# Designs tried in a protein design chat: VH-VL binders against Uncharacterized protein ycf53 (ycf53). Part 8

Target 1, 237 residues: Uncharacterized protein ycf53 (ycf53), of Cyanidium caldarium (Red alga) (o19887)
Amino acid sequence: MNRIRFISLILNLDSCDSNIQEYSRLAYVHDLNKLMDENFVSLLLIILKLAKNSKRLQPTYHNVYLFNLLKSYALSEIDGYVLGHFSRGFVNTLMHYKNAQYETLESLLSANNFFEANKFTQQILLELAGEQSKQRNWMYFTDVHSINHQSVSDLNHLWELYSQGNFGFSIQKRIWISVNKNWKKFWKKIGWINSNSKWLKYPGEFMWAVNAPPGHLPLFNQLRGVYVLEFIFDYYL

## First folded at step 19 (VH-VL; from y6 with heavy chain F102L)

Design b4
Fold by OpenDDE, fold request of step 23:
Structure b4 (fold): chain C 237 residues (1-237), chain A 120 residues (1-120), chain B 107 residues (1-107)
Amino acid sequence: as target 1 above (237 residues)
Amino acid sequence: QVQLVQSGAEVKKPGASVKVSCETSGYTFTSYGISWVRQAPGHGLEWMGWISAYFGDTNYAQKLQGRVTMTTDTSTSTAYMELRSLRSDDTAVYYCARDEWLSENDFDYWGQGTLVTVSS
Amino acid sequence: DIQMTQSPSSVSASVGDRVTITCRASQGISSWLAWFQHKPGKAPKLLIYSASSLQSGVPSRFSGSGSGTDFTLTISSLQPEDFATYYCQQYNRYPLTFGQGTRLEIK
């Protein structure tokens, strides 16, 4: 990665860079991090302002990543701008999410706190599913259909954006389909069972970082049936 | 009113097998798993293994591999632990405990324990 | 396997005392540690999970702290019913392992 490539990415804020190989994705991100300095931060802030003002700013993988990098510098000028224009979160602001819980989720995801984000996601889903699900602390198949379709889509979108396309229900569905909807193969591929086909111990044996296998998060309890997750795959995505 | 009720005390000869039952009630059996823990006299607690009630998938302590078999009967909401080729050092109180896969507070409910004595 | 070592193996205390029991893991286990109380002839009882989360129904005089390798169970004011053996347990990875136990006796 060189500075020219980095500038190109900045200028192409709407690009998803779909040509990046999955196995090199993290290395790519790592290289971008190395290019970040005060000069680039200043430039990035200017571009962000221009993009925001021209209403061209979109919630893409690159934009979310760059925004977080920019924010990580914690400069007064950046903080002031973020507070003034993105107080609810980058994606929440751009997408105009209505559920305030999504601000909390975005905050967790932006902090790479995937463990808490996972727990919070479960909480959100239970609340969306209804009071009975909340009381039981899990969803029945009969309750999952009560969840608003857009709500699931928004949840998925946040996970995908803040994982650079590594996590989310859509990613899980794609992987599930790729193994001909074979659940055992699916669980193995996303790392919920090990090479010996043993279920991992929660939470210690699970990975809570972006270097986890694609589709690893968010978690969903399969040991009470696969029907709820299947329903999410088939009807919400 | 979650309850786990285990079978009664057993006395076995070395080389024999024992099968302890754990009947559960007060919750959806297939939504959880069961862990087994034992305590030999004068010793601490030892995890033996875990079984998913829904799928019957198991994970045993390596020390007991080949000698232990955990099973479930969903129709009766009962878990079973069979220990074969019994030795004197298998003498212990055996416990079943509720164990949920994606939970931080597993072992929230226990059986009352089953004493298994292995003696010549 | 992850070895769990408790200290002390036994402790004598009086009602009203503050009691502290420590547990050390042979490797980092994050916060995935539980504390159990075990009385003779009874089933073990979960007290604390995730190192510091109090199990529902457990008195507030029980508290847990620590992360990584060193953990502590504290009873702020010992009650008569608290005399028992206490065990720490790691659930960072299989196999699950317990400490050797700490016997809390009446002084």
Scores: ipSAE 0.887, ipTM 0.964, lowest interface PAE 0.5, mean pLDDT 92
Fold by OpenDDE, look of step 20:
Structure b4 (fold): chain C 237 residues (1-237), chain A 120 residues (1-120), chain B 107 residues (1-107)
Amino acid sequence: as target 1 above (237 residues)
Amino acid sequence: QVQLVQSGAEVKKPGASVKVSCETSGYTFTSYGISWVRQAPGHGLEWMGWISAYFGDTNYAQKLQGRVTMTTDTSTSTAYMELRSLRSDDTAVYYCARDEWLSENDFDYWGQGTLVTVSS
Amino acid sequence: DIQMTQSPSSVSASVGDRVTITCRASQGISSWLAWFQHKPGKAPKLLIYSASSLQSGVPSRFSGSGSGTDFTLTISSLQPEDFATYYCQQYNRYPLTFGQGTRLEIK
């Protein structure tokens, strides 16, 4: 991939190709990093500004990654622009998420702090499920249906976007379906149990980076029962 | 109100088996796991293994593989630890402790301990 | 397996003293370390988790610090009820492992 292609992706000029490229996550990241220099960063910032102003900027895997990459340069111009236009977070701003907690979650995800993002995700879900779930520090199956669909969708979207399609409930569901909804096979494939079918020790044996297996995050306490996650798969996604 | 109550002291001969129980109350048994820890006289604490109350999945310390079996009875909210082929060095106080998957503060509640003495 | 080494093995102190116990892991365990207090005839008691988080109900005179491989338990002002054996435990990876213990005795 070349610089022109990236520009095209930012401007959403090649939607079909963009979708295909989004699934080549590692290759995409590698190529993007090779293309980045000071001049290109400046150009990308300009393009970002133009895309936003023209309302063509969309929260895609590429754009989210690119935005984070730009932000990582910590240039005054970028910082100023981000503060002025994306203070709530890139995705939160574009998608107009209403839950303020999602700003915090996005901040964690954008920092590749998947451990804290995971913890915070659980907290968010408990709160969304209601006071009883919050007090118990876990959602009962009967409480899960209280969560509104948009909240789960938004939550999932954040995880997908900031993991370039590697994490999130939708990814987990896809994998779950691919193994004919066999939980044990599912857990093994997403890396919650090892090759010997033993549960990993939280938190140290889990992978808290994008190189984790697809569907590895967010975690769900399946040892409390599979029904909560199943319900999420069936009714929210 | 969380309580773990273990069975009473045991005296066994070498080669025998012992089964210690840990009855739990005050919380949803199947929402947690149980770890077993022992302490031999003059020694420190030793983790023996872990069991999921919901699924019954286990993870044993390697040195005890083949000799230890952990089980649960969800109907009575009780965990069991069986140790076979007992040796003198198995003499210890055995503890059960609440241990949840995906928790950072496990072992927050313990049983009172069960003394198992192995002597000829 | 991750080996946990405590220092010292025993310490004599007086009421009111500041006591420090250290624990070293054979490999990095991040912050996944717990401290337990154990008195004879009683079950071990969780004091600190995640290296520095105080368990509910534990007096504030207990504190934990450290990350990676080196950890410390501190009792700011020793109380009579604090004389016991203390253990560090890593729960970063299976198998869970404890330090050999530190016996805190009355001077």
Scores: ipSAE 0.807, ipTM 0.919, lowest interface PAE 0.6, mean pLDDT 91
Fold by ESMFold2, fold request of step 23:
Structure b4 (fold): chain C 237 residues (1-237), chain A 120 residues (1-120), chain B 107 residues (1-107)
Amino acid sequence: as target 1 above (237 residues)
Amino acid sequence: QVQLVQSGAEVKKPGASVKVSCETSGYTFTSYGISWVRQAPGHGLEWMGWISAYFGDTNYAQKLQGRVTMTTDTSTSTAYMELRSLRSDDTAVYYCARDEWLSENDFDYWGQGTLVTVSS
Amino acid sequence: DIQMTQSPSSVSASVGDRVTITCRASQGISSWLAWFQHKPGKAPKLLIYSASSLQSGVPSRFSGSGSGTDFTLTISSLQPEDFATYYCQQYNRYPLTFGQGTRLEIK
């Protein structure tokens, strides 16, 4: 793979962005580290800043991964200056999410802190569902109607991007449909119940890493009923 | 505010069964689970299992599998624990405790305890 | 099953003393450990969860630390109402298991 093709990929100029081709994108991720050096790191950061200023750049699995990788290689003062323009988070900077809490969520996801990201996602959902849900510390099933569609899409987008498509409500929905909307089969496939159909013990029996089953995260309490998650799947995704 | 009130003390003979009730108030019963924990005199606490109030799903400690049944009645917001084929080593104070599947601080509220004495 | 072992089995201490109780898990449990206080005739009371997080309404003289297999409950300045038996409890996986208890006597 050459540097021009990686630049095209991170700028979302490649017509192969569909989920059908996601495995080929992961092959490109494996090759990316072979192309890094100090000058290329700085060049890519500058290109990303310029693309951000043009307001045409959209976050993708590849440029989110690349940005996080570039942060780990960034050593120069110029690199630090460029990174400062993404201080609210790479995805948040590009998408301008309206909820300031999404900056915190992105920070947790970019650090691979999926445990805290999951907790913070529940906090965000409670606040979006209204003051009574926030005070109660859980969402009554009818409160889901108060949640704005875009807010759920934004949450899902962050989870998908920082997990290379392994986590998020959208992958959960696809798995749910693949088992004919059978909740027990769904829970087993995403790893919320074990092979004996027993609910896993939170937090220690869950997997807090990208190697978890597809759709494993974010968690959503099914022992208060399936209505809220079903509504999210049917109407918000 | 949140309260778990258990049934009164029981005296049983070996081989009998006991059913302890745990009536809850001050919260939405079906939104939480109930764990059962016991303490034999002079001994520590032992987790027995839990039940989801919404689905009725259970998970029992293997040591008690086959002898214990946990149930709920949502119309009365009450959880029940039945222990069968009682032995003298089942003499204990039995507690119910509130449980939440996706919470780090389970057992935030407890019942007052029910003494079950098994003797000939 | 994860076995939880507490030390010491009992402690006799004076008001104002600093008391330390330890708990060891038979295998790694990350930070998924709680501490409970149990007074005779009363229900157990949650003090600390996730090894070091103080439960709401619990006095700040209680603190917890540790990760992996070794955990500590500390009472920085013992008060008369702290006479009780203290239990650690792991929730890393089912079945949930408790330590055997540490009886704290205030002398």
Scores: ipSAE 0.773, ipTM 0.904, lowest interface PAE 0.9, mean pLDDT 87
Fold by ESMFold2, fold request of step 23:
Structure b4 (fold): chain C 237 residues (1-237), chain A 120 residues (1-120), chain B 107 residues (1-107)
Amino acid sequence: as target 1 above (237 residues)
Amino acid sequence: QVQLVQSGAEVKKPGASVKVSCETSGYTFTSYGISWVRQAPGHGLEWMGWISAYFGDTNYAQKLQGRVTMTTDTSTSTAYMELRSLRSDDTAVYYCARDEWLSENDFDYWGQGTLVTVSS
Amino acid sequence: DIQMTQSPSSVSASVGDRVTITCRASQGISSWLAWFQHKPGKAPKLLIYSASSLQSGVPSRFSGSGSGTDFTLTISSLQPEDFATYYCQQYNRYPLTFGQGTRLEIK
């Protein structure tokens, strides 16, 4: 794969989505590493900035990974200048999320700090549910009705993008539907209970990395009932 | 405001059973779990197991598996721990403590303790 | 099961001293360790969670540090009310296990 074709695929231009959708995560990383040098890093950063300005760029699992990789290689002053245009975070910059807390969440996710990202996600949900939920530090089941659809969708989008499609409420919903909405089968499949149907010990028995079971994160407390998560799955996704 | 009040001291013979109660107040009982911890005279603390108040799911320490049963009664906001086939080395102070799945700072509130003495 | 070993088993110290108590886990537990204070005739009291986070209402002279397998509880300036037995407790995985305890005696 030549550099021009790879640039086209990464930037979501026309036919490239079909080809990039076929790449496995490991194959994508392998191809990227073969193309990297200092000049190509700077070129890709400039291209991403220009694509951002034209509003043609949409975040994908692959270009989120690319941007994080480019940040680790960025050495020149022009690299720093270009990165400054993404200071709110790559996804936040492209999507213009209204909630400033999503900048903090993206920062945690981009650093692969899934433990803190999970904690912060719970705090965001509490704030979205209203002052009573925030003060109580947990959501009473009827409080979920105060959360708007777009806020949940945006939150889920960040989790999906920074986990290469492995995490998020939407993936959890798909798995839940795949087991005919059976909660015990769902919890076992996403790794919240073990093979003996015993609840895992938080935080140490959970996996805080992208190689966790699909749908493993974000966590949501099921030992207060299933209503809130069920409502999110049925009505907000 | 959160309070865990345990039943009174018990004296039992070897082979008997004991059931200790832990009545809770000042919080939503079904939103938390209860762990049971004991301390034999001259010994340290030993975790016995845990119960979810919402589902009644349990996880017992393996050495007690088969002898212990933990239950809850949501109508009275009370947790129970029953230990069967008592032996002299089960003499201990038994504590209930509040537990929260997905919390880093568990055992934030404890009952006052219940002395169980097993002697002939 | 994860074994928790405390050192020393007993400490004798004077008011105002800096006291350290160590706890070693038999395998890595990241930062998932709590410290409890236990006075005779009272229930245990949570002091520190997640290795270094101070529980609400606990005096700032208590601090915790460490990660992996080696952890330390420090009392920066010992007070007369600090006479107690101190326990570390891992919550990395079930079963939850406690150290054997460290008895702190004020001279």
Scores: ipSAE 0.765, ipTM 0.898, lowest interface PAE 0.9, mean pLDDT 87

Design b4
Fold by OpenDDE, last read:
Parts: C-alpha cells; structure tokens; sequence
Structure b4 (fold): chain C 237 residues (1-237), chain A 120 residues (1-120), chain B 107 residues (1-107)
C-alpha cells in the first residue's frame, strides 16, 4: 500500500474484515512502518483531526494500528491531541464505551500487553457473568447466560482491533467452525495444545504477541468443560 | 477445605511396579490437574509430570517416559501415579499437588507424601 | 530443560536475621518462578509465585523479587519455624524444574 491508501483508510467508513489473513496484516504493518517519516506523521495527524471532527473516523484494524504508531512518535502535538480527544482510548472514544474496564483493557491491548489483557479479560467476563462467578473465580455454564451480549461483542471487537484480526472470540469461532467444531483440532490450530496434543504450560509456553497463531488469545479454560466457550461462540457472536 | 491424601508407604523389589493414589477433596476435582513430584533421599524435588483431571491428558518428564503412567478417577476424585520397572534410584517420597492449567499459583496444595522404597 | 541453580546450598542464620536466597535460571523465564518451603516429613509449601506474589496465608516476612534469570527470596526477619529447605521452581516451560535447594539451618 501507498500513503494515499493509508490516508483513505483513515477517512473510509469501511472496516477490515475480521477474517483478515496473516500475510495481509503483516504486509500492512510493514508497509506503514516503511512509509512513516516526520512529514507523513504530520500529515496523518492533520487527517486524523479532520476525520475525527467530521465524525468519519472509524475503529478499524488499520486505524487502530496507525493511531498507536502515531502515538509512538511521542511528539508534543500528538500527545496533546490524544490527551484532549482520545484520553480514554481510541476505540473507547469512537465507540463511546461506558464501562471503565474497557478503557483499561484497551490500554493494555494498545500497549501490546496481551498477557495482562488476557488476565483482565478473564476478570471482565467473570464480572459480566455476575457476582457469584466473580467470587468463585469460575464461571458456570448457567452463569454465561447472564452476560450482556453487547459486552461480549465489544470485548471481542477490542481484541480483534488491536490484533489486526488475529485474536478474539470471533476468530476462535471461525477457526472452530473450520475444523468442523472438533475441539481437539481447534485447540491444536490455535496453539493451546502442541503437535503432540499436550496442553501448553501457562503462561510461558503461550505466545503473548500478535505473531501468535490466529485465535490464540484470549485464553479460555477448557479443562472445566467446553460448553461455556461453545455457548459464547453460538450465542454471543 | 482442600485436601490431598495419598496412599501409604510402599516397599517394592526392583523391577516391580508401584501405584500411588492421591485422593482429593474440598474442590472440584475435574477443574484442576495434578502434578507429581518426588524427592529421593539426599536430593531435591523432581517434577515427574502432570495430568489434567478433566480429560486425562498427561505430560511426563522425559526421564520417566515409558515407565510412568498418571491417571485419574473422577468418580472418586482420585489421581494415580504408577511407576513401573522400579529401581533403587526410584526410592523417594512421592507427592501429588494440585496443578491448574491456566493458573500462576499452582502447587498450592500438596499431599502428605508417599514413601516408596525399592530394595532387593 | 531449564536448569535452576540456587545459592547458597546452605546457610546458617539466627532468629531475627535477614536471609536472602538466590535462584538463577539457565535461560529467561520471565517472572514464572515459585518458591517453596520444605520441612522434613512434611509436604512442600508454596510461598511465592510469579516471582514476587505472596501466596495466601504466607507471612509477609517472605518476599520474592527478580525477573528473567535472577531471582531472590528474602526472609526479612527469620523466625524459628522458617528453618527448612527452600526450593525455587520454574514453571515457564515443561518440564517443570526445581533448584537444588537451599538448606536454612540454625546458627
């Protein structure tokens, strides 16, 4: 892609497909990084401002990454703008999330802290499931029905956006379906078990970066049964 | 109260097999796994392997591959560790410990240990 | 396999002393290190996990620090019941491995 394409991505209302291929995602990142210079950064900031003001700025995989990349330059002008307009997070601001936990999650994800994001996601899910689940630190199958559907969708969306479509329950579901809903094949595909069908050791054997296999994150304990995750796949996505 | 209670001491001859049990209570057995650790006299702790109670999936230390079998009985919430082809250097106290898959604080509960003595 | 090396192998100390035990991993293990206390005839006891997190019920005089390859267990003020053998354990990867142990004995 060229600079014009990146500009168009900022201004477009279209979002990237959740089924984005790995090579496309990596290619985008590579190309964007290559095109970045001081002049382009300045231009992108201007465009970002215009897009924001015109309410045309959308939370897409590309825009999320681009936004984070802009922030990484740590320019006073960018920092000031971010502080003034995106202090609660890029996606949280654009999507008008009200739950403060999602701001925290986005912060973790934006920092590529997938480990903490994963842990925090577990906590969020428990809280969404209800006080009893939270107290038990375990969500029963009966508890999953109490979770707000939009909350799960938003949670999933954050994971997808900040992983450029590599992570999230929707990605997991897609992979699950692609292997004919065979759990063992699913676990192997997403890298929760190795080629010898051995469960990975948490957390060290898991990958906590975007180069992990599609659907690798967030984790979900399967050793208590698969039905909760299945329910999430079937009814919340 | 979480408890892991192991079977009693065993005395075996070289070449024999031993099966140690670890009966659990106070928690949902199938929601966790069990790791086995042993300590030979004068030596430190050695991880032997672990088993997921729900699926019965195992991961053994390479040193013990082929000689060790870990199993679970969900109906009795009991884990078993069988060690075959016993030799003198298998003499040790064997421990079971609770080990959860996605946990950072595994081994939070242990059995009391089972002494297995291998002697001719 | 990841080798864990503790230092010292043994240490003599008195009640009230500050005691520090070190553990070194042969490769980076992030913060996935646990400390155990083991007394003769008893089961090992988890003290610290994730390098610095105190296990519930463990006295606050125990603390852990470190990341990567070098870790330390500190007992700020040694109590009579603290005389035991201490082990570090890495759980970064299978197989799980322990240090050789540090015997803390009364001076």
Amino acid sequence: as target 1 above (237 residues)
Amino acid sequence: QVQLVQSGAEVKKPGASVKVSCETSGYTFTSYGISWVRQAPGHGLEWMGWISAYFGDTNYAQKLQGRVTMTTDTSTSTAYMELRSLRSDDTAVYYCARDEWLSENDFDYWGQGTLVTVSS
Amino acid sequence: DIQMTQSPSSVSASVGDRVTITCRASQGISSWLAWFQHKPGKAPKLLIYSASSLQSGVPSRFSGSGSGTDFTLTISSLQPEDFATYYCQQYNRYPLTFGQGTRLEIK
Scores: ipSAE 0.890, ipTM 0.964, lowest interface PAE 0.5, mean pLDDT 93
Fold by OpenDDE, look of step 19:
Structure b4 (fold): chain C 237 residues (1-237), chain A 120 residues (1-120), chain B 107 residues (1-107)
Amino acid sequence: as target 1 above (237 residues)
Amino acid sequence: QVQLVQSGAEVKKPGASVKVSCETSGYTFTSYGISWVRQAPGHGLEWMGWISAYFGDTNYAQKLQGRVTMTTDTSTSTAYMELRSLRSDDTAVYYCARDEWLSENDFDYWGQGTLVTVSS
Amino acid sequence: DIQMTQSPSSVSASVGDRVTITCRASQGISSWLAWFQHKPGKAPKLLIYSASSLQSGVPSRFSGSGSGTDFTLTISSLQPEDFATYYCQQYNRYPLTFGQGTRLEIK
């Protein structure tokens, strides 16, 4: 990928979907990083501003990554712009999410703090499922239906965007389907059990970075039954 | 209230097998796992292995591979630990403890312990 | 395997004393360390989890600190019922491993 191509993606003149499929996610991220220098950062900020003002800025994998990358430069102009226009988070601002907890989740995800994001995701789900679920600190499969569809969709969207399509319930479902809904094969493929079909120890044996296997996150306690996750797959995605 | 109640003390000869039970109550048995821990006289605590009550999946300490078998009976909410080919250094108090997979505060409830003595 | 080393192996103290026990892991375990109290003839009792979180029902005189490889259990004011053996445990990775224990005796 070159700088011109990258700019076209930011302006939604082209789609990154095909490109992301052609590259490994890590390679894509690596290529983006290689394009960056001080002058280009300044240019990208201008383009971002123009895209925002023209209402053409979309929450895509590359735009989310770009925004986070721009923030990492900690330039006063960038900080000022972020504070002024994206104080609630990039995706939260563009998508107008109503749940304030999603601002916290996005903050964690944007910081690549997948461990805390995972924990917080569990808390969000419990709260969405109802007070009883929250009190007992786990969700019954019967509680899943109490969660509104938009909430789960938004939650999933945040995970997908900040993992460049590597994490989220939708990714998990896709993988689950690809193995003919075989749970054991699914767990192995997403890295919840090892090659010897042994469950990994939480949290140290799990991977908390974007280089984890597709579908690795968020975690879901399967050892108390698969129905909760199954219902999420079937009814919300 | 959560309770784990283990079977009584056992005296075995070398080469024999012992099966210790851990009956649970006060919580949904299949929502958790069970870890087994032992303490030999004059020694510290040693983790033996873990079992998922729902699936029956196990993970044993390598030292005990081939000699230990952990099982569960969901109908009675009871976990079992069988240790075979007993030797003198297996003399210990054996404990069961509640142990969940995705948790940061495992081992919150324990059985009272079962003394297993191996002597000729 | 991750080796856990406690210090000291034994300590003598009086009621009211401040007692500190340390635990060192052979490799980084983040904050995934628990402290247990063990009395003869009783089951071990969970005191602290996640290095510094107090288990429900445990007196506030118990506290845990540390991260990475070095951890500390502190009893701010020793009570008669606190004389026991204490163990640290890492639960970051399998196999789960315990320290060798610290015996807290009355002076």
Scores: ipSAE 0.856, ipTM 0.943, lowest interface PAE 0.5, mean pLDDT 92

